# Miniprotein binders against Probable L-asparaginase (ansA), part 37

Target 1, 322 residues: Probable L-asparaginase (ansA), of Deinococcus radiodurans (q9rrx9)
Amino acid sequence: MPASLPRLALIHTGGTIASRPSPDGRGLTPQTPPALPGLEGVQVSEHQPFNLPSPHVTPAHMQQLAHLIEQLAGGHDAVVVTHGTDTLEETAFFLHLCLPAGLPVVLTGSMRHAEEVSWDGPGNLLDAAQVALCPQTAGRGPLVVFGGDIFDARTVTKVHTSAVDAFGGYPGPIGRIDRTAAGPQVHYFARPEPRPTFRPVTLERRVEILYAYAGWQGEGYAGALERADGLVIAALGTGNLPPELLPLIAATDKPVVLATRTHAGPILPVYGYAGGGATLVEAGAIPASFLNAHKARLLLLVLLNLGASREDIRRVFTQGVF
Below, E stands for the ipSAE of ESMFold2; O stands for the ipSAE of OpenDDE; V2 stands for 0.75 times the mean of E and O plus 0.25 times the DockQ between their complexes.

## First folded at step 19 (miniprotein)

Design J8 (from HG1 with I13F W17L Q18E E21R L67Y; at its last look DockQ between E and O 0.77; V2 from the best seeds 0.00; counts 0 for: pae E 1.6 > 1.5)
Fold by ESMFold2, look of step 19:
Structure J8 (fold): chain B 322 residues (1-322), chain A 80 residues (1-80)
Amino acid sequence: as target 1 above (322 residues)
Amino acid sequence: SDETLRQLIWEAFFLILEALRLLDKGDPQTAIKMLQEALDTAQDAISEAEELGNPELIEYAKWLVDYAQELLEEARQRLE
């Protein structure tokens, strides 16, 4: 029988990889999707559901993207998404939560634009396509590929504002793509993990984030709680807050999730002083596991839209079932 | 009731999750038992959701049924 070629869906959403100086001279704006460098023996279809700088991307856009990917799944072997880098990690995590793991989905972007001599767009895009089509990628869910590193959607984050190697996270990449004389070689350092899928129909619930700091007395908490269906607090260290927050958290049955403002590490609710993490969890706060505040917000948003109780939300976060 | 529907959905969800962990650890026999319970629970959720007319949770309950059935097929194939 004649061999069918691999089929790759290339989905463009904007970002620096699509940007050049604007006609009005005010700076870079997304304009034209990047061209995939020649990838012989692959049938490529191209799609552009939106063309945005990543600070303009919302969870509604992420859900639109998830629906498009599901629509394309029957006709394709893999998906690559180009995306601006400021919120790329949030889109990757949303897709991780809301798509089954079977179809490879790889997100990438660039730190440079097409008019720079050191433009990283083509390399990242080609790497993403080759990772997405690699047999070892099947079953891993959405991944981020950047600078040759392959990242898990749960832990990847942008760790530098301007460096070309802007992506990292703890514990770091789960794999690598390297180029040899025999072609690209993909190597994974971690096995795929089983995970559930969440499928919200709407995203109308509201989750706000508050940021803790030395001397915070709870400014903004009451207003945020009134507006929101749940809160995330980027707390201190392993999940500690100033003492004024303890009675405030105890007084609500709305979910309050504790993430950390610390660069890396889990919430460990071990301190027993007023506002220490143990006291906050006893009062009903939910530790965010290893998720940073903005990923914890996305998970909480999804769970609230699926009618999860506060105790079900706590189980999802604490059992790491994402 | 709406509370009963939510409880059935999330019970089925956590049963599926435990079954996934058991499959990963190489215990498909225990996983099959949990998946059968999850399937029964998710089917009860569909019945409750249809009575209430909740379109968001009906869709998720149906997806949980389909997923449990797919995992049951996989788990039984592993025992072969």
Scores: ipSAE 0.610, ipTM 0.867, lowest interface PAE 1.6, mean pLDDT 90
Fold by OpenDDE base, look of step 19:
Structure J8 (fold): chain B 322 residues (1-322), chain A 80 residues (1-80)
Amino acid sequence: as target 1 above (322 residues)
Amino acid sequence: SDETLRQLIWEAFFLILEALRLLDKGDPQTAIKMLQEALDTAQDAISEAEELGNPELIEYAKWLVDYAQELLEEARQRLE
């Protein structure tokens, strides 16, 4: 019997990869998504649950996407998701938290639109499809493929606003794909740590992010704490804040997660001055390890919707595997 | 109680996490013991969730049971 063709689900969500100049002259808007460039010997199904610029994507859309992927899992060998680049790392991270590791899922997009010189969309899309269908990709969880680099969803971040090599992070890519005349060459350098996944039914809990800066005296904290079920603070360096934040964090029973506004590195609660990371953790703040603020927010959001206590949340974040 | 349900769910979760680490280290025998405990704990969570009528946590408890069972089967196959 002829070997059954590999089955790929291609899910379009919008973004620059689908964007073109608007007829009304207002600028670029998501329109018709690109076709997958010639991939021979693969059965492709196409889906478009929504068509959004990535700044309009919400956790509810991420959950809808997760559910769609789960529905497609029984009939497909791999999934590729096209997405806008601005929040691609957040969507990828949500899928990382909520999808079982069995089905290959690769997210991609483009920094250039279809009418620009050297459009990066077709190349990224083909790379993503070839990575997704590669036997070595299975069991690694959701991945991001961009510019030939393969990133894990946990560590990937957008590092440039306009360059075609817009994605990076610490420690960097976990693999590479290169196309040759002999076919695609995929190589992996690392594997993600093993972890369970989460399955929230609803995402009704509210988590807000505050951003620390020199001279911040806690402006906006009281209002955020009143509205939200939990907070993430993008803190200074290894998790330090101005001294005014210490009594504010000490006074709440709601979970307050300390992330860093610094591009790379962990929260390290070692400083003992007022507002230093050690004093904040003693006051009940939860260190986010290596997660940036927007990823820490998604983890906290999921945990709160699963009834996690402050202690459970602390224990999850301190594992360093999510 | 809601607190009991929460406790059971997260106990099962962390047992599964530890079992995954043991499987990764090549210790399926110890992983099986932890997964059995996780399975029992998650089943208790289902029972508690049903009694409380908590639809949000009952689905996750069921998922934890299914996941623990899948991992148990995998771990047992590694011993054969």
Scores: ipSAE 0.851, ipTM 0.948, lowest interface PAE 0.6, mean pLDDT 95
ESMFold2 (binder alone), look of step 19: mean pLDDT 87; pTM 0.837

## First folded at step 20 (miniprotein)

Design Q1 (from J3 with Y17W; at its last look DockQ between E and O 0.77; V2 from the best seeds 0.80)
Fold by OpenDDE base, look of step 20:
Structure Q1 (fold): chain B 322 residues (1-322), chain A 80 residues (1-80)
Amino acid sequence: as target 1 above (322 residues)
Amino acid sequence: SDETLRRLIWEAFFLIWEALELLDKGDPQTAIKMLQEALDTAQDAISEAEELGNPELIEYAEWLVDMAQELLEEARQRLE
């Protein structure tokens, strides 16, 4: 029997990669999704669950996408998702939390639109497809491919607003794809840590993020605490806050996760002054380890919707493989 | 009770997590024991969730059962 062709599901969600000037002159808007550059010997199915600029993507959309990928898993060998770049790392991280690592899932997008001189969409899309179909990609969980770099969904972040190499993070890419005359070459430098996955049915619980700054006295904290089921604070440095936040954190039974506004590095609760990380953790705050605030928010959101206790949440964040 | 259900779910979750780490370290025998315990715990969670009528946690408990079963099969294959 002729060997069955590899089966790739291409899922379009919108973003710059699908964007063109609006007919009404209001600017760029998602329109027709890009075509996958021809891959010989691959069967491609195309899907479009929604067509959104990535700032309009919500956790509910991420869940819808996760369910679609699960539905497609039995009939496909790999999945590529095109997405807007602004929240791509959040969608990728949500999929990282909720999807089994077995099926290759690669997210990509573009920093240029189709009418620009150097549209990066086709190159990224081809790279993503070739990475997804590479045998060495299996079991690595959701990945982000951009500019030939392969990123882990756990660590990837958008690091520039306009550059074509807009994705990075600490410690950086875990692999590279390069196209040669002999074909695509994929090389990996690391493997993800093993982890279980989550399966929230609903995402009704509310998690808000507060951002720390010099002279912050807790403005917005009371309102956020009233509305939300949990909080994430993008704290200073290794998880430090102004002294005014210490009594506020001590007074609540709701989970408060300490992340950092600093681009890289972990929360380290070592400082003992009022508002220092050690005092905040003693007061009940949960360190987010290496997760940035928006990824910590997604993890906390998932955990709360699965009925995790404060101690369960602390334990998950402390183990730090997510 | 809701508390019992939540406890069972998260006990099963952490057992699965520890088993995954053991598998990665090349100890499938110990992983199998933990996965069996996780499976039993997750099945108890399903029963409790059904009794309580909590469909959200039923689905996750079923997910944990599936995960534990798949990992058990993988772990057993590594011993063969």
Scores: ipSAE 0.846, ipTM 0.946, lowest interface PAE 0.6, mean pLDDT 95
Fold by ESMFold2, look of step 20:
Structure Q1 (fold): chain B 322 residues (1-322), chain A 80 residues (1-80)
Amino acid sequence: as target 1 above (322 residues)
Amino acid sequence: SDETLRRLIWEAFFLIWEALELLDKGDPQTAIKMLQEALDTAQDAISEAEELGNPELIEYAEWLVDMAQELLEEARQRLE
C-alpha cells in the first residue's frame, strides 16, 4: 500500500526572517512569518506561539516551545522552527536538553530580511525542512541549519554579527545539505550520540553570568551571588581568573561554573597559580567542558530546577552528560 | 527527607545515563541490570516525593520511571 505523505510542523517565533522595515522608519521589526517555499509531497501545518525578535526570547519562551513540540509529535514526522539569530543557539540548546530524542527538530533563521534582493530566508527554510525530513536525521536531537551547514545544538554559535555565513562553532558543522538537479543531498560527518533528557517543570531558579577581563578584581561578584542560585563565569583561556577570584569562589556554597570567554575550546583546569584553573576547581568551581557561558547558564538553570546537588552538577558538566 | 528525594532522583538519572551509554556500545545485558536498578530507585523517589508532598520533583521522578521502563523494553528486544 502507498504510505501517507510526510507531515511537517512549521513553528514560527519571529526574528529577521519574519521582519521588515517598520512603517515608522525606526528599523526592522517582526511582522509576518515567512512562507515555506514549495515542498513537493509534504503536508505542512503552521504554528506561531510567539512573534519576537530573538533578544526578547527567554527560557520561559523556550519551555513553551518545547511543550508545543511535544504536543505536535504524535501527528508529525518532523518540526522546523524559525527563530531570530541572536538567541537561536540558546533555544536550540534548551530544546536539546529538554526534548526526548526521536522527533527531528531543526531550527533556522536569516541574516537578511524579505525586502533585500538577496535574502537568505527561503533557502534556509527549505534546507531546514529537507534536513528535518531526511531519514539520516533521526536520533540526532535538535539541529541548527544555516547556509547549508548542519550544526549540533551543543556547539553551534553565532560567530559574526552581519555576514550571511554567521554560524559556526567548534569543531564545526556535523553535516551539510546541498541542492542538486537530482534533489537535496544531505551528508552527516558523525553518528548520532546518546543524550539525557532533563524535564524541569518550572524555571524559577536564577543563574547570572560574570565576564572576566584583564584587571578584573571581582567587581559584581557579591551582588550576582546574592541574587542568583548559581553563577557562570566567562573565564580567561582554559578557565583561569585573576587571583582575587580564588578566595571569592572558595567562600561560595552555590554552584560556580567556569566557561571561557575564548571563542572555542574546553575548560582545561591545569594551571596552578593563584586563580589558575586547577586552583579554582580545587576551591569548588565546576568546569563547563566546551559549553560557552550562555549555554552553560542554560544547563545550570535546568539542573538547579531539578534539584541537582553541586556534585551532581559537576558530574553532568565534567562527564559531558548533555 | 528533601535530601533523600534529590539523591534518589539523581541516582536514577545517572543509572539511566550509564544504561544509555551501554546500549550505544552494544551491551544491552549490562544495560538491563542498570535500568532495573534505575527503575527501583526512581520508584523510591516517587514514594519519597509523595511522603514529603513535594510536587516540584514528583513529575521528574515519574518521567524517570517511564524512561527506564521504555529503555528496559528496548534493551530486552536487542537481546532477542
Scores: ipSAE 0.778, ipTM 0.927, lowest interface PAE 0.9, mean pLDDT 90
ESMFold2 (binder alone), look of step 20: mean pLDDT 85; pTM 0.820

Design Q2 (from J3 with E21R D66E M67Y; at its last look DockQ between E and O 0.83; V2 from the best seeds 0.80)
Fold by OpenDDE base, look of step 20:
Structure Q2 (fold): chain B 322 residues (1-322), chain A 80 residues (1-80)
Amino acid sequence: as target 1 above (322 residues)
Amino acid sequence: SDETLRRLIWEAFFLIYEALRLLDKGDPQTAIKMLQEALDTAQDAISEAEELGNPELIEYAEWLVEYAQELLEEARQRLE
């Protein structure tokens, strides 16, 4: 029997890769999704659960996407998701939390739209599909592919607002795809760490992010704490805050996760001055390890919706159980 | 109690995590023992959730059972 053709699910969600000038002159808006450049010998199914600019994507949309991928898993060998770049790292991270690693899932997008001279969409989409279908990709997903670089969902972040190589992060890509006359070449430089999968049924719990800055005296903290079930603070450096935040964090039983506004590196609760990371952790704050604030928010959101205790949340973050 | 249910769920979860680490280290035998314990714990969670009438946590406990079973099968295959 002829070997069955590889089966790829292509899921379109909108973003710049689908964007064109609006007929009404209001600017770029998501419209018709891009066509996958010809892959010979691949069966492609196309799906479009929604068509959104990525700033409009919510955790509920991410959950919908996760469920769709699960539904498609039995009938497909790989999944590619096209997405807007602004929140792509958040969607990728959510899928990383909620999907098993077995099925290849690759997210991509573009920094240029289809009417620009150098549209990066087709190249990224082809790279994503070829990575997804590569045998070495199995058990590594979800991944982000952009500009030929392959990123893990835990560490990838958008690092530039306008450049074509807009994705990066610490420590950087875990692999590379290059096209040659002999075909695509995929190389991996790292293996994924073992991780459990989370399966929230609902996402009703609320997590807000506060951003620390020089001279911040806790403005907005009280209101956020009142509304939210948990907080993430994008703190200074290794997780330090102005001294005014120490008594505020000490006074709450709600989980407060300390992330960093710094581009890279972990939370290290070593400073003992008022508002220093050591004092904040002693007061009950939870260090976010290497996760940035928006990824820490998604993890906290998932954990809260699964009934995790404060101690369970602490253990997940501090031991890197994600 | 709700507290007991949550404890059982997260005990099962962390047992599964430790089993995954053991599988990655090439110790499927020890992983199987932990997964069996996780499975039993998750089943206890289902029973507790049913008694409490908490549908959200019932579904998650059921998922943990399925996940532990899947991992048990994988671990057993690695021993063959």
Scores: ipSAE 0.818, ipTM 0.933, lowest interface PAE 0.6, mean pLDDT 95
Fold by ESMFold2, look of step 20:
Structure Q2 (fold): chain B 322 residues (1-322), chain A 80 residues (1-80)
Amino acid sequence: as target 1 above (322 residues)
Amino acid sequence: SDETLRRLIWEAFFLIYEALRLLDKGDPQTAIKMLQEALDTAQDAISEAEELGNPELIEYAEWLVEYAQELLEEARQRLE
């Protein structure tokens, strides 16, 4: 065996890929991590910092995972993380913000469990490992691999609750892994982009999300803002709100970030009516760029924990410094 | 002051980010100048954080110094 085999760290965190029907009939629970199908010529180490369904994952777990990955970086060429699919995109984005771009990190999971016909776990896991070890993956930061698609952590999102092809986002995948007679082939459609690394020591700040709807008069705004150090609002369309929100946003000194409840697309603050996005930004709201509400929440959380001023927060979001 | 400390931290952060962009665009000479400014700014932030006794921002400022130094080494190798 060559003395310098590639070294892959496989980190299990739970999810459907680790789940089976419970013997008591109460449904699926994370139990045993999946086995990586044999990958010839690769030294694999296995780690399990936690074993959770993804709705139980918190930013503190994401930071714990980031620290583990940093500890493993000196001894490994790549990292694969298995993760439940409901919050996988949030963990991917947190790692994108908090890890340097050098070490490949690929997250994946499954929509089906090990006892189902056509279980997607082994394929996703093998694809993730092969993508993580591919030389072209270096420098791209954390990626999500699912169903042969390779996704950027900033834009990937779960777009279907139950379909096997559950992941998408706009503009879409940045690459593919496909199989040929000669083996797996990895292709990227975009090149790596430079990005900063954030490094919060703690995550004690609080960021809450409010969801806009037709006829919303600001119910819950005051209470959420009192409890939180900053807010994200999943706004309408390109970043518009009912008119009652304009004076509320104008009256607060805490950061209020506008994301959209729309499935895709950036905040474009162009409307000038009361509650139109231009009026909200003029009143002090911060457009989230192309981040959805829960990713904007993670970025705001990180920035607040690093002592960013409201002006610095606006600069990060609007200049795309992530 | 706390405001001064936060200003120095974020000034150093944005200088490092711009240096990363310059390295990506193939301008290591300009990136070196920005990284030297980032180092000076982060060192001032460390001094301010130690006077205030703010351990979280001390750690981040020290990390920014280390990161800028690593990027400086990379940028200088590109000029060689």
Scores: ipSAE 0.748, ipTM 0.912, lowest interface PAE 1.0, mean pLDDT 90
ESMFold2 (binder alone), look of step 20: mean pLDDT 86; pTM 0.823

Design Q3 (from J3 with E21R M67F; at its last look DockQ between E and O 0.86; V2 from the best seeds 0.81)
Fold by ESMFold2, look of step 20:
Structure Q3 (fold): chain B 322 residues (1-322), chain A 80 residues (1-80)
Amino acid sequence: as target 1 above (322 residues)
Amino acid sequence: SDETLRRLIWEAFFLIYEALRLLDKGDPQTAIKMLQEALDTAQDAISEAEELGNPELIEYAEWLVDFAQELLEEARQRLE
């Protein structure tokens, strides 16, 4: 009378975890997915919808991945996704927005490749699988597991270009996996949270990002606004811009979302000088809450494709409805 | 109208989100009221989208109906 074995779907997408030096000497290229170290008592199915370095991954690939995960849900207890680290956090956040919270989905990758001494691929992959199959993981939505840390998809970001512990974000991990003689131990320090699900059919809308800097007079703003259905600006500090941007933001009905170019922290629209965050919000700009610019872009893209009004968009961002 | 369709969808969306919060806080009775309103609102959105011939938003409205019904069952089980 034994129950059937747990069923894990392992989805490979590429990245350094799948990469080796190319035969032509041009550097690292994705080639062969990593092998999952032996995992006792688990049925594993393997899938490879694409094999890309993460800079080549697009929102269309993220939607393709979401559809595959939905197809696999009826036959599996958990999903692990291997992904390149440069855009992993964007794929994780897209899946967070577009998949219901019930099925465990864990994303991971590596900073080193298989031919390097002490490469981190096998450990990250095994950790991800064991976290995904942990009963306490259910209901938390997509997670990122890296270096034994478990991260929320909304806040996780790559904070170092080359270090093995390259992932962080503010306030930090929501859990940890550690290995003991008695087996893996998964510990969460936060409870699951309720969240909505967004289900765009198409991703035809366009959202562009502009980056603020000292002395910016709005170069590139008009062209970006013309091409896009909405903009995200990686603003200064708590959401401030040079004064030249204030009349430009006031002049458009298209959504303009303020994120920060700062490593961490929320938009706090408290400054009243021309271009201060309070003046920009009064002029119609939308604070991104704690989302960085590229995650704010994904949320805005999804909302625009679901026909959200500017006021609905503001409500989602400012009330944290994601 | 297109404005009416979008208003109905997003009204239903926000009602469902508030119901999720209420279930998490242990108030299934209030959540049921909001979910019943969300369900009616999303069904009105489906009708409006069909009149306009907007298939893209029909799918989301249909998903909102299904999700609201799932949450209604959960909420009712918590009262029993």
Scores: ipSAE 0.766, ipTM 0.920, lowest interface PAE 1.0, mean pLDDT 91
Fold by OpenDDE base, look of step 20:
Structure Q3 (fold): chain B 322 residues (1-322), chain A 80 residues (1-80)
Amino acid sequence: as target 1 above (322 residues)
Amino acid sequence: SDETLRRLIWEAFFLIYEALRLLDKGDPQTAIKMLQEALDTAQDAISEAEELGNPELIEYAEWLVDFAQELLEEARQRLE
């Protein structure tokens, strides 16, 4: 029997890659999704669960996307998701948390729209598809492909607002795809760490993020704590805060996760002054390891909806069980 | 109790995590033991969740059972 053609599911969600000038003159809006550049010998199915600018994407949309991918898994060898770049790293991370690592899932987008001279959409989309269909991609979990770089969902972040190479993070890409006359070449430089997956049914729990700055005295903390089931603080440096936050964190039984507003590096609770990371952790704050605030928020959200105790949450974050 | 259910779920979860690490390190024999314990624990969680009528955690407990079973099969195959 002729070897069955590889089967790729292409899921469009909107974003710049689908955006064009609006007929009403209001600016760029998601419209018709891009066509996948022709791949010979591949069966492609197309899906569009929603068409949103990525700032409109919510955890509920991410969950919907996860469910769709699961539904498609039995009939496909790989999945490509087109997404807006602003929250792409959040969607990728959510999928990383909730999907098994077996099925190749590659997220991509563009920093240019289809009417620009240097539209990066087709190139990124082709790269994503070729990465997804590469045998070496299996078992690596959700990936982000942008500008020929392959990123893991845990570490990838958008690092520039307008550049075509807008994605990066520490330590950087885990692989590269380059096209040659002989075909695509995919190289990986790292392997994923083993991890279990999460399966929240509902995302009803509320997690808010607070952002630390010089002179912050805890403004907004009380209101956030009242409304939310958990908090993430984008703290200074290795997880330090102004001294006013120490008694506030000590006074709550709700999980407070310390992330960093710094671009790269882990939370290290080593400072012993009032508001220093060591004092905050002693007061009950949970260090977010290397996760930035918005990824830490998604993890905390998932954990809370699965009934994790404060100690379970602490263990997941500190041991990197994600 | 709800507390018992949550404890069982997360015990199973962390057992699976440790088993995954052992598999990655090339110790399928020890992983199998942990996965068996995880499977039993997750099954207890299903029973507790059914008794409590908590559908949200039933689904996750079932997921953990399925995942533990899949890993158990993989681990056994590595010993063959």
Scores: ipSAE 0.823, ipTM 0.938, lowest interface PAE 0.6, mean pLDDT 95
ESMFold2 (binder alone), look of step 20: mean pLDDT 86; pTM 0.824

